# Ledger of designs, part 7: VH-VL binders against Rho guanine nucleotide exchange factor 33 (ARHGEF33)

Target 1, 176 residues: Rho guanine nucleotide exchange factor 33 (ARHGEF33), of Homo sapiens (Human) (a8mvx0r265to440)
Amino acid sequence: KRQTVALELLESERKYVINISLILKIKATFQGSDGKRNSKERSLFPGSLRYLVQQHLDLLHALQERVLKWPRQGVLGDLFLKLTNDENNFLDYYVAYLRDLPECISLVHVVVLKEGDEEIKSDIYTLFFHIVQRIPEYLIHLQNVLKFTEQEHPDYYLLLVCVQRLRVFISHYTLL

## First folded at step 25 (VH-VL)

Design z3 (from x2 with light chain Y96W)
Fold by OpenDDE, fold request of step 26:
Structure z3 (fold): chain C 176 residues (1-176), chain A 122 residues (1-122), chain B 107 residues (1-107)
Amino acid sequence: as target 1 above (176 residues)
Amino acid sequence: QVQLVESGGGVVQPGRSLRLSCTASGFTFSYYWMHWVRQAPAKGLEWVADISYDGRYKYYADSVKGRFTFSRDNSQDTLYLQLNSLRPEDTAVYYCARDSFYETGDDAFDIWGQGTMVTVSS
Amino acid sequence: AIRMTQSPSSFSASTGDRVTITCRASQDIDNWVAWYQQKSGKAPKFLIYAASTLQSGVPSRFSGSGSGTDFTLTINSLQSEDFATYYCQQYYSYPWTFGQGTRVEIT
């Protein structure tokens, strides 16, 4: 049922956002007390990271509200339509993230492996990867919601457009 | 109602140990990073420690590192701060605070407990 | 550790006054600054985050500004309930640090 898959999407987003909160803490760990250390830290993490995290958090809150009001509204497509439209910078930040990530990973190998604790060493690459894989995961979730959406439902067209947008986007990037 | 309630404070001699607790209510505890912040009498605020939502990550101020241990029990919605090798300079009101990330995207402190007083004196 | 230096340490003001408190960071911390209000014998209250975003439920007379190293908390028209100590805090890097506080007293 639509509600079930909507809940799954919500819980997935919640878990994801909570998990990536860790990457910000790790970032804060390597931001030094002096300019030199700060310079290194800035290169360890993509510049778009903060913006992406905020966008995901905003989406999470919006999803939560919609799911809570599901019996009354039951619409999710507009949230993702807004997220993926040309007026929104989300996809641009995501592309920037992908662009910067290889260099960041290279520097992480040097700095984090030398200065980081075992937990950070274990988690940092996984966290980077989670962000990369989130767009494909959205596609999967939205397709599942669409699968249980009637053609006459207000969310049908919205979801359809979002799914198409995400498919096109994913097809243009090899890391996805 | 979102609430944090600290307990476990008291008067102890230097070198002794104390265990503080903080019980959360009114929100999903396991979604949030949590903090301890202390305030010495007539002094400012000092961050002590934070702990990740699952307890895997713990950060400590240098002033307490190696002496204090932060932990949490998500099944009980409770934080714990084990205070070992206490010093007079550890005398303070200890606040537990919720990290605001889940709410705002920023790592500030949006919810505070009332605090529990710890006094270390000979 | 990043030092947060508040100015002034204390001052007197009257109801209706425009009050400004400044906080200077020892390095560039972008906008990763929060402000708190603490009344005597009470826990701190969350006012502002991201240097300029007002926390929900906080009166609009409070505002924050700044980026980089210099930050400001402003109370547009001081009310009787606003006499308290205010703290800035950075969450740019570990360890998290507070300013030393600014006490706003009644004239």
Scores: ipSAE 0.911, ipTM 0.951, lowest interface PAE 0.4, mean pLDDT 93
Fold by ESMFold2, last read:
Structure z3 (fold): chain C 176 residues (1-176), chain A 122 residues (1-122), chain B 107 residues (1-107)
Amino acid sequence: as target 1 above (176 residues)
Amino acid sequence: QVQLVESGGGVVQPGRSLRLSCTASGFTFSYYWMHWVRQAPAKGLEWVADISYDGRYKYYADSVKGRFTFSRDNSQDTLYLQLNSLRPEDTAVYYCARDSFYETGDDAFDIWGQGTMVTVSS
Amino acid sequence: AIRMTQSPSSFSASTGDRVTITCRASQDIDNWVAWYQQKSGKAPKFLIYAASTLQSGVPSRFSGSGSGTDFTLTINSLQSEDFATYYCQQYYSYPWTFGQGTRVEIT
């Protein structure tokens, strides 16, 4: 039921966060050579990356606490309301990430890496893509929670607002 | 409760091989990057290698590259470090350490084992 | 590789003293610095990450500061259990590197 779908959201966030831990390690391989300290190496990765990774990790920790200690009328909407409100810069950092990404992809494509194989370049593209798709994936997860949330439930209107905020955000960035 | 336990240290002659193990308990092993860090007698700490949560990515210090091989078995919550072509300068206490990313968002070392001693001498 | 240079190599102090240890990186590493405490014959203990964030369970008398190339670990009101060797470590670029250590000794 509702708890089952909440557990699926938690597991999805955990898998996502663990997977993106790799991108920071890959970034560190480009920062370890005196000969590659030029501006090109600094621009291979979006500037907002570290902030976004931390925000996703913070969400994971909040979900772990909320979902693993699930009360009889568990609420998730407040977590995503805090994440998507105007006072939180989370979505603004996603916009910055999306705007930086084409140049980062271009530089990865052009830069000839020392003994780097096709696999590491492909992994960078895959990780960039996963971050792009995470907001749409949150929308899908919240819609599923909402499907199993009755209108009388305290979470109903919180989830409805969150779903609408995410839909507007996704619509906005596809127009840009 | 969270614990890392190294084993497999010993005294060996130069040019020989040794395999170190590290067994994890009290946490979900497959969520974490893992590291080996060594410390020569009366010396500081030296990072040796790390391995990704799934074992696909491995990075090595230049001093051991080509001689040491890091691996993990997530079904047994165990790390392995194969030490080949050992040299006297490899003499150290070898620690396994957990990457703190899943806990903190930063790639520091939040959990350490007690270490296992490797001595390479005639 | 990024060289981390600690000062001083050793430091004599009394219980209650304010102790300051410095760590200098050979290049700008933002705040990608951790600090560890190691007592003789024991494994290192994680104290601080991101230059200034205390790990859970670390006493509030420990603090860290700095960004760029210069970093500081401060122990405010030294306790008897704080006599140990302290290491800084960078995780900005491979290979990960540590400072050479600073030994804090009882006067």
Scores: ipSAE 0.784, ipTM 0.889, lowest interface PAE 0.9, mean pLDDT 88
Fold by OpenDDE, fold request of step 26:
Structure z3 (fold): chain C 176 residues (1-176), chain A 122 residues (1-122), chain B 107 residues (1-107)
Amino acid sequence: as target 1 above (176 residues)
Amino acid sequence: QVQLVESGGGVVQPGRSLRLSCTASGFTFSYYWMHWVRQAPAKGLEWVADISYDGRYKYYADSVKGRFTFSRDNSQDTLYLQLNSLRPEDTAVYYCARDSFYETGDDAFDIWGQGTMVTVSS
Amino acid sequence: AIRMTQSPSSFSASTGDRVTITCRASQDIDNWVAWYQQKSGKAPKFLIYAASTLQSGVPSRFSGSGSGTDFTLTINSLQSEDFATYYCQQYYSYPWTFGQGTRVEIT
């Protein structure tokens, strides 16, 4: 059962990362070939977006490796400890993302309306939302893994610390 | 082994149509954005089009927009490029290429097919 | 479209030489540059991404550098198998664009 929930986390991350790849492509369409378009792009998309996407991708690869080697290395907690530690900038960039998001949403609304493409607008908003919700989703996934982890398992305390850390982090932000 | 294999190239007259195919193997096809890149004889590389992992999004170079249609069948691990209203300037080797995003986080081209030659001449 | 100006178009070098190829973007594109090698009659081969990161399996004699508008591919000791045409590519903005290519020939 522990392996099953770990696999669910992996597949969730895979789907998430593949989906958010679209936002980078869309962003690339707005960057344009001149300085004016570049300025618009910075306004439409949070500056932390590319960094966050890369971090999620790196996590995906790490998770994949651990799940593939599950019988030998059924440990996930260390990956999330590294992701969320004070030395890592992931959470800082995530906070920056949240900070910039309201303005980006507003600007996307204005710019995309002018272009008359409601479908793209909807997709952008959906993707923005998925990024916001990913941290809470990590908490849920890790709690599920922890639920099926024995106290004697080397991953137990790692997961416990991660869960606690994420709970504290989420509690500080109303949007989460 | 990761591999892309193009087919469907040939010699056609201006205004005619061709359909190119690219078959992928050795990787999970549906995880990747895919591209077509072409190279005219003794010329450089030109990006033609890309398609999202699920085929919902397609982007085209201005030179082919409205004439070429990109599609994919993930159940068959195959890409398709419908070439309509062909022009002499479309003469090129057409490569299918895998987007490197899933591997590197960058939108480069990490895997290439061998290419298929399209010749448009009267 | 973002223009990638590659230089030189061609040059001759000898085995063991240190060679450099440059690519200049028409605007700031951060580090979103890739490099490819293409041998005659073959498909391009992926070498470098993110301006300076070596693709897995590529020899360490290849390196990339640069950020903003100026980028460089370097081969620190040219080998016989390195004689080919090299291309830079930007993936900062649609449409994706390549440099015109640099042919490295044997002296």
Scores: ipSAE 0.916, ipTM 0.952, lowest interface PAE 0.4, mean pLDDT 94
Fold by OpenDDE, fold request of step 26:
Structure z3 (fold): chain C 176 residues (1-176), chain A 122 residues (1-122), chain B 107 residues (1-107)
Amino acid sequence: as target 1 above (176 residues)
Amino acid sequence: QVQLVESGGGVVQPGRSLRLSCTASGFTFSYYWMHWVRQAPAKGLEWVADISYDGRYKYYADSVKGRFTFSRDNSQDTLYLQLNSLRPEDTAVYYCARDSFYETGDDAFDIWGQGTMVTVSS
Amino acid sequence: AIRMTQSPSSFSASTGDRVTITCRASQDIDNWVAWYQQKSGKAPKFLIYAASTLQSGVPSRFSGSGSGTDFTLTINSLQSEDFATYYCQQYYSYPWTFGQGTRVEIT
């Protein structure tokens, strides 16, 4: 059962990362050769977006390796501990993302609507939302893994720490 | 083991149509954006089009927009490029290529097929 | 479209030489640059991404550098198998564009 929930986490991350790949492509369509488009593009997407996407991708690959090579006592907590620790800037960039997001949403509304692409706008908003919701999703997944982890398991305390960190983080930001 | 194989190239007259195919193997096809890149004889590389992992999004170079149609069948691990209203300047080796995003986080081309030659001549 | 101006177009070198190829973007594209190697009659081979990250399996004699508008591919010690045409590519903005290529020939 523990392996099953780990696999579910992996598949969730895979789907998430594949989906958010679209936002980079869309972003690239707004990055024109002219200075005007470049200035608009900078404001349409949070500056932390590229970094966050890369971090999620790295996590995906790490999860994939860990789950596919599931040891007798599979450990996942260390991956998320690394992701959420003070030495990693992931959560800081996430905060930056949240900070920039309202303005980006407003600008996307104006710029994309002028071009008549309602579908693209919708997709952008959906992707923005998915990124926002990913931290709460991690909490859910890790809680599920923890639920099926014995106290004596090496992953137990790692998962506990991660869950606590995520809870604290989420409690501090209303957008999550 | 990861491989792309193009097919469907040939010699056609201007204004005619041709359909290229690219079959993928050795990786989960549906995880990746895919591209077509072409190379005219003794010339450089030119990006033609890309398609999203699910086929919902397609982007084209201006030189082929409105004439070429990119599609994919994830159940068959196959890409298709429908070449309509062909012109002599479309003469090139056409490569299918895998987007490297899923592997690297960057939108480069990490896997290439061997290419298929398309010749448009009167 | 973003222009990638590659230089030189061609040059001759010997095995063991340090080779440098330059690519200049028409605008700031951060580090969204890739490099490829293409041998005659073959498909391109992926070498470098993010301007300076070596693709897995590529020999360490290859390196990339640069950010903004100026990018460089370096081969520290040219090997016999390295004689080929090299291309830079930007993936900062649609349409994706390549440099015109640099042919490295045998002296």
Scores: ipSAE 0.916, ipTM 0.952, lowest interface PAE 0.4, mean pLDDT 94

Design z3 (from x2 with light chain Y96W)
Fold by OpenDDE, last read:
Structure z3 (fold): chain C 176 residues (1-176), chain A 122 residues (1-122), chain B 107 residues (1-107)
Amino acid sequence: as target 1 above (176 residues)
Amino acid sequence: QVQLVESGGGVVQPGRSLRLSCTASGFTFSYYWMHWVRQAPAKGLEWVADISYDGRYKYYADSVKGRFTFSRDNSQDTLYLQLNSLRPEDTAVYYCARDSFYETGDDAFDIWGQGTMVTVSS
Amino acid sequence: AIRMTQSPSSFSASTGDRVTITCRASQDIDNWVAWYQQKSGKAPKFLIYAASTLQSGVPSRFSGSGSGTDFTLTINSLQSEDFATYYCQQYYSYPWTFGQGTRVEIT
């Protein structure tokens, strides 16, 4: 059961990362040779987006490796501990993302609406939302893994720390 | 082993159509954006089109927009490029390439096929 | 479209030489640049991404540098198998564009 929930986390991360790849492509369509257009593009998408996407991708690869080697290394907590610790800027960039998001949403509404592409607008909003909700999703997944982890397991306390850290973090941001 | 194999190239007259295929193997095809890149004889590389992992999004170079159609069948691990209203300037080796995003986080081309030659001449 | 201008178009070098190829973008594109090697009659080979990150399996004698508008591919101690055409590519904005290529020939 522990392996099963770990696999679920992996597949969730995979789908998430694949989906958010689209936002980078869309972003690239708004970036042009015109300086004014470039300025608009920067306003349409949070500056922290590239960094966050890279971090998620790195996590995905790490998760994949751990799940593949599950019989030998059934530990996940260290990956999330690293992701969320003070030495890693992931949470800081995430906060920056949240900070910038309202303005981006507003500008996307204006710019994309003028172009008459409601589908793209909808996709952008959906992707924005998925990024926001990913931290809460991690909490859910880690709690599920923890549920099937014995106290004597090396991952137990790592997961506890991560879960607690994420809970505290989420509690500070009402948008989550 | 990761591999891309193009097919469907040939010699055609201007205004005619051709359909190229690219078969992928050795990786989970549906995880990746895919591209077509072409190279005219003794010339450089030119990006032609890309397609999203699920085929919902397609982008084209202006030089081929309205004439070429990109599609994919994830159940068959195959890409298709329908070439309509062909012009002499479309003469090139056509490469299919894998987007490197899933591997590197960057939208470069990490895997290439060997290419298939398309010749448009009167 | 963003223009990528490579220099030089071609040059001759000898094995053991330090070789540098430059690519200039028509606008600031941060580090969204890749480099490829293409040997005669073959498909391009992926070398570098993010301007300076070496692709797995590529020899360490290859390196990339630069940000903004100016980018450089360097081959430290050219080997016989390195004689080829090299291309830079930007993936900052659509359409994706390549430099015109730099041919490295044997002296």
Scores: ipSAE 0.916, ipTM 0.952, lowest interface PAE 0.4, mean pLDDT 94
Fold by ESMFold2, fold request of step 26:
Structure z3 (fold): chain C 176 residues (1-176), chain A 122 residues (1-122), chain B 107 residues (1-107)
Amino acid sequence: as target 1 above (176 residues)
Amino acid sequence: QVQLVESGGGVVQPGRSLRLSCTASGFTFSYYWMHWVRQAPAKGLEWVADISYDGRYKYYADSVKGRFTFSRDNSQDTLYLQLNSLRPEDTAVYYCARDSFYETGDDAFDIWGQGTMVTVSS
Amino acid sequence: AIRMTQSPSSFSASTGDRVTITCRASQDIDNWVAWYQQKSGKAPKFLIYAASTLQSGVPSRFSGSGSGTDFTLTINSLQSEDFATYYCQQYYSYPWTFGQGTRVEIT
């Protein structure tokens, strides 16, 4: 039931965070040159990347604590409410990520073509795209949790607010 | 209890090979990048290599590229470091270390083994 | 490779002293710095990451600061268990590199 779909959300977040750990390591292969590529290397990746990775990791840790020790009348909506409210700026950093991304993709295309490594290019693009898709994936996960949440449950209205906030965000920015 | 245990160190002549192992316990091994870091007697720390959580990506210090090969077996929670063409300057205690990313979001080393000694001497 | 230079190489101190160790990077590395404590014959112990964030379980007498090229580890009131060698480490760019170490000895 409800705990099962919450466990699926946790596992999805874990897999996502572990997969994106690679993007910071790849970035580090470009940051150590003392040459003219310093500015170019620093702009190959969106400026908000480190912040977003940290926020996804913080969510993973919160989900681990909440879901693995599932309390009576387990609540998840508060975690996503905190993540999506204006105080946290999480979604604003996603907007910044989306705005930076086209130039980053163009630079990776040019830089990787000169170095001739198509596998690294494919991996970078896959990771960039997965970060884009994570917000729509959260919406799907929260809708699944809500489906098994009775109206009397403490989580019901929290989840409704979170789902609506994510729907509004996606509709305004058309995450592709 | 989270633990890393290295083995396979010994005394060998220059040009010979050794294979180091590191066995992990108390945590889910496949979530973490792992590292080898070495320390020559009475000297500082030197990063040697790392390997991704799935073994797909590997990075090496210039001093060991082409001579050392890092691998992992996630079914046995074990790391391997093949040390080929050993030189006297490779003499060190070799530590395996866990990348802290999954814990902190930063690529520091949060768990260390007690090390295994490699001595390269004729 | 990014060079990390620590100062001083060693010094003597007494319990209760305020101890300051510096680490200088050969280029701007933002705050991508960690600090470790190593006692003789032991593996290093993780203290600080992101230049200033204390690892869980590390006493509050330890603090870190800095960004760019200059970083500092401070022990505000030295305890008997703090006599050790301290290392800074950068994780901004491959290869990851450590400072040469600072030995804190009992007077």
Scores: ipSAE 0.756, ipTM 0.880, lowest interface PAE 1.0, mean pLDDT 88
Fold by OpenDDE, last read:
Structure z3 (fold): chain C 176 residues (1-176), chain A 122 residues (1-122), chain B 107 residues (1-107)
Amino acid sequence: as target 1 above (176 residues)
Amino acid sequence: QVQLVESGGGVVQPGRSLRLSCTASGFTFSYYWMHWVRQAPAKGLEWVADISYDGRYKYYADSVKGRFTFSRDNSQDTLYLQLNSLRPEDTAVYYCARDSFYETGDDAFDIWGQGTMVTVSS
Amino acid sequence: AIRMTQSPSSFSASTGDRVTITCRASQDIDNWVAWYQQKSGKAPKFLIYAASTLQSGVPSRFSGSGSGTDFTLTINSLQSEDFATYYCQQYYSYPWTFGQGTRVEIT
């Protein structure tokens, strides 16, 4: 059962990462026309986006390796512990993302609407939302893995700490 | 083994059409953005078009926009490039290439086919 | 479109030489640059991405550097198999664009 929920997490991450690749391509369509839009203050996309996408991709690769080489006592908690610890900037960049997002949404509305591409606008907003919701989704996935993890299992404490960290993080940000 | 194989090249007159294909193997095709890149004889590389993993998004170089159509069939691991209204300046080796994003996080070209030659001449 | 100006167009070198190829972008593109090697009659080979990250399987004698507008590919000690044409490419903005290429010939 642990392997099953781990696989579910992997596939969720895969789908997520593939989907958010689109946002970088869309971003690339806007960067060539207005060199001034590269300013944090006038960017259609959060400055932390590239970093976050890379981190998710790295996580995906790590998860893939763990799940495909799943031993009888498979461990995932260390990956998320590393992702969410204070030594890692992942959560800080998420905070930055959340901070920048309202302005980005506003700018996208103005710029993309002006260009008359409602479909692209919708896709951008959807992707923005998916990124925001990814942290809560991680919590759900990790809780599911933890549910089927015995206390003596090496992953138990790791998962527990990660779940607690994510809960605390989510509780501090109402947008999540 | 990861591989891309192009086909469909040939010699055509100006104004005619040609359809290129690229078959992928050795990787999960639907995870990747794909590209066409061409190279005229004794010239450099020119990006032609790319297509999203699901085929919903397509981007074209201005030089081919309105004339070329990019498509993909994920069930067959195959790319298609429909070349319409061909011009002599379209003469080139056409490469299909895999986007490196899924592997590296960067939108470069990590896997290339051997290319197929398209010659447009009167 | 972002213009990638590559230099020189061609030059001769000997095995063991340190080779440097430059690519200049028409605007700031951060580190969104890749490098390729193409031998005669063959498809390009992926060498470097993110301006300075070596692709897996590529010899360590290859290196990339730069950020913003100026980028460099370096071959620390040229080998016989390295005589080829090299291309830079930007993936910062559509359309994706390549440099003109640099042909490294044997002296």
Scores: ipSAE 0.916, ipTM 0.952, lowest interface PAE 0.4, mean pLDDT 93
Fold by ESMFold2, fold request of step 26:
Structure z3 (fold): chain C 176 residues (1-176), chain A 122 residues (1-122), chain B 107 residues (1-107)
Amino acid sequence: as target 1 above (176 residues)
Amino acid sequence: QVQLVESGGGVVQPGRSLRLSCTASGFTFSYYWMHWVRQAPAKGLEWVADISYDGRYKYYADSVKGRFTFSRDNSQDTLYLQLNSLRPEDTAVYYCARDSFYETGDDAFDIWGQGTMVTVSS
Amino acid sequence: AIRMTQSPSSFSASTGDRVTITCRASQDIDNWVAWYQQKSGKAPKFLIYAASTLQSGVPSRFSGSGSGTDFTLTINSLQSEDFATYYCQQYYSYPWTFGQGTRVEIT
């Protein structure tokens, strides 16, 4: 059963990463070579966006390698422990993303509303929200894996630490 | 074997239409943005258009906007480029190309087809 | 549109030479640059992305550098299979654009 919920995590990450590929393309439509571009348009997207997208893609590739070649007693906790480690800047860049986001939302509202393109504005907001919700979604996925992990399994304590780190992070920044 | 195979090129008169297709194999087609890139005889590369993994977003070079229409059929792993109101300057080898984002995190072109020749002349 | 200007347009070289090709963008594009190799009658081959990251399977004699507006592709020890035309490409802003190409010829 454990393998099944690990596969669900992998598939969720794949769909997430493919979906957020769109946000970089949308950003590229606002980064045109017209030197008369409004300076506010460069602030439409959080500065940490490219770093976070790359980290999510790296996680996807690590999950693909681990889950598709699932050994007996497969381990996932080490991947998320590395991602949430104090020495890794991932969560710090997430904090920066959350701090930038209100201004980005306000600017998208003003810029895109003037152009009358409601469909692109809705997609931008949806993508911004997906990134906000991905940390809580990781928590849910890891809790589900932990549910099917017995205490003597090599992954048990790794997952327990990861779950607690994500829970603390979410509580501090209200990502729910 | 990951590959892209274009077809539908030919010789046509100005103002006529052609439909190019590109069939993908060896990878999960619906994970990738796809592109068309063309190369006029003895000249450099020119990006023509791209299409999102789900077909919802399409972007075009100014030189073809309004005349070319890009689409995809993910159930058949196939891209289509409808070339309308063709001009002599559209004469080129047309390549389909895979966006490398899923592989690298960057929107370069990691897999290319062999190309199909479109010649527009009176 | 962002113009990508390559230099030189062509040059001759011998096997074993160190070859440098430059590409200049008409505006700051961070490191959103890729490099391709194209042999006569063939499709382009992907070499480098993010200005300096070597694609899997590309020989280590190839390297890239630069950020902002100035980028270089270096072939440290030219091999017989490296005689080709090389293109830089930006993916910072639509429309995606290529340099005009640099042809590396055998002497």
Scores: ipSAE 0.791, ipTM 0.892, lowest interface PAE 0.9, mean pLDDT 89

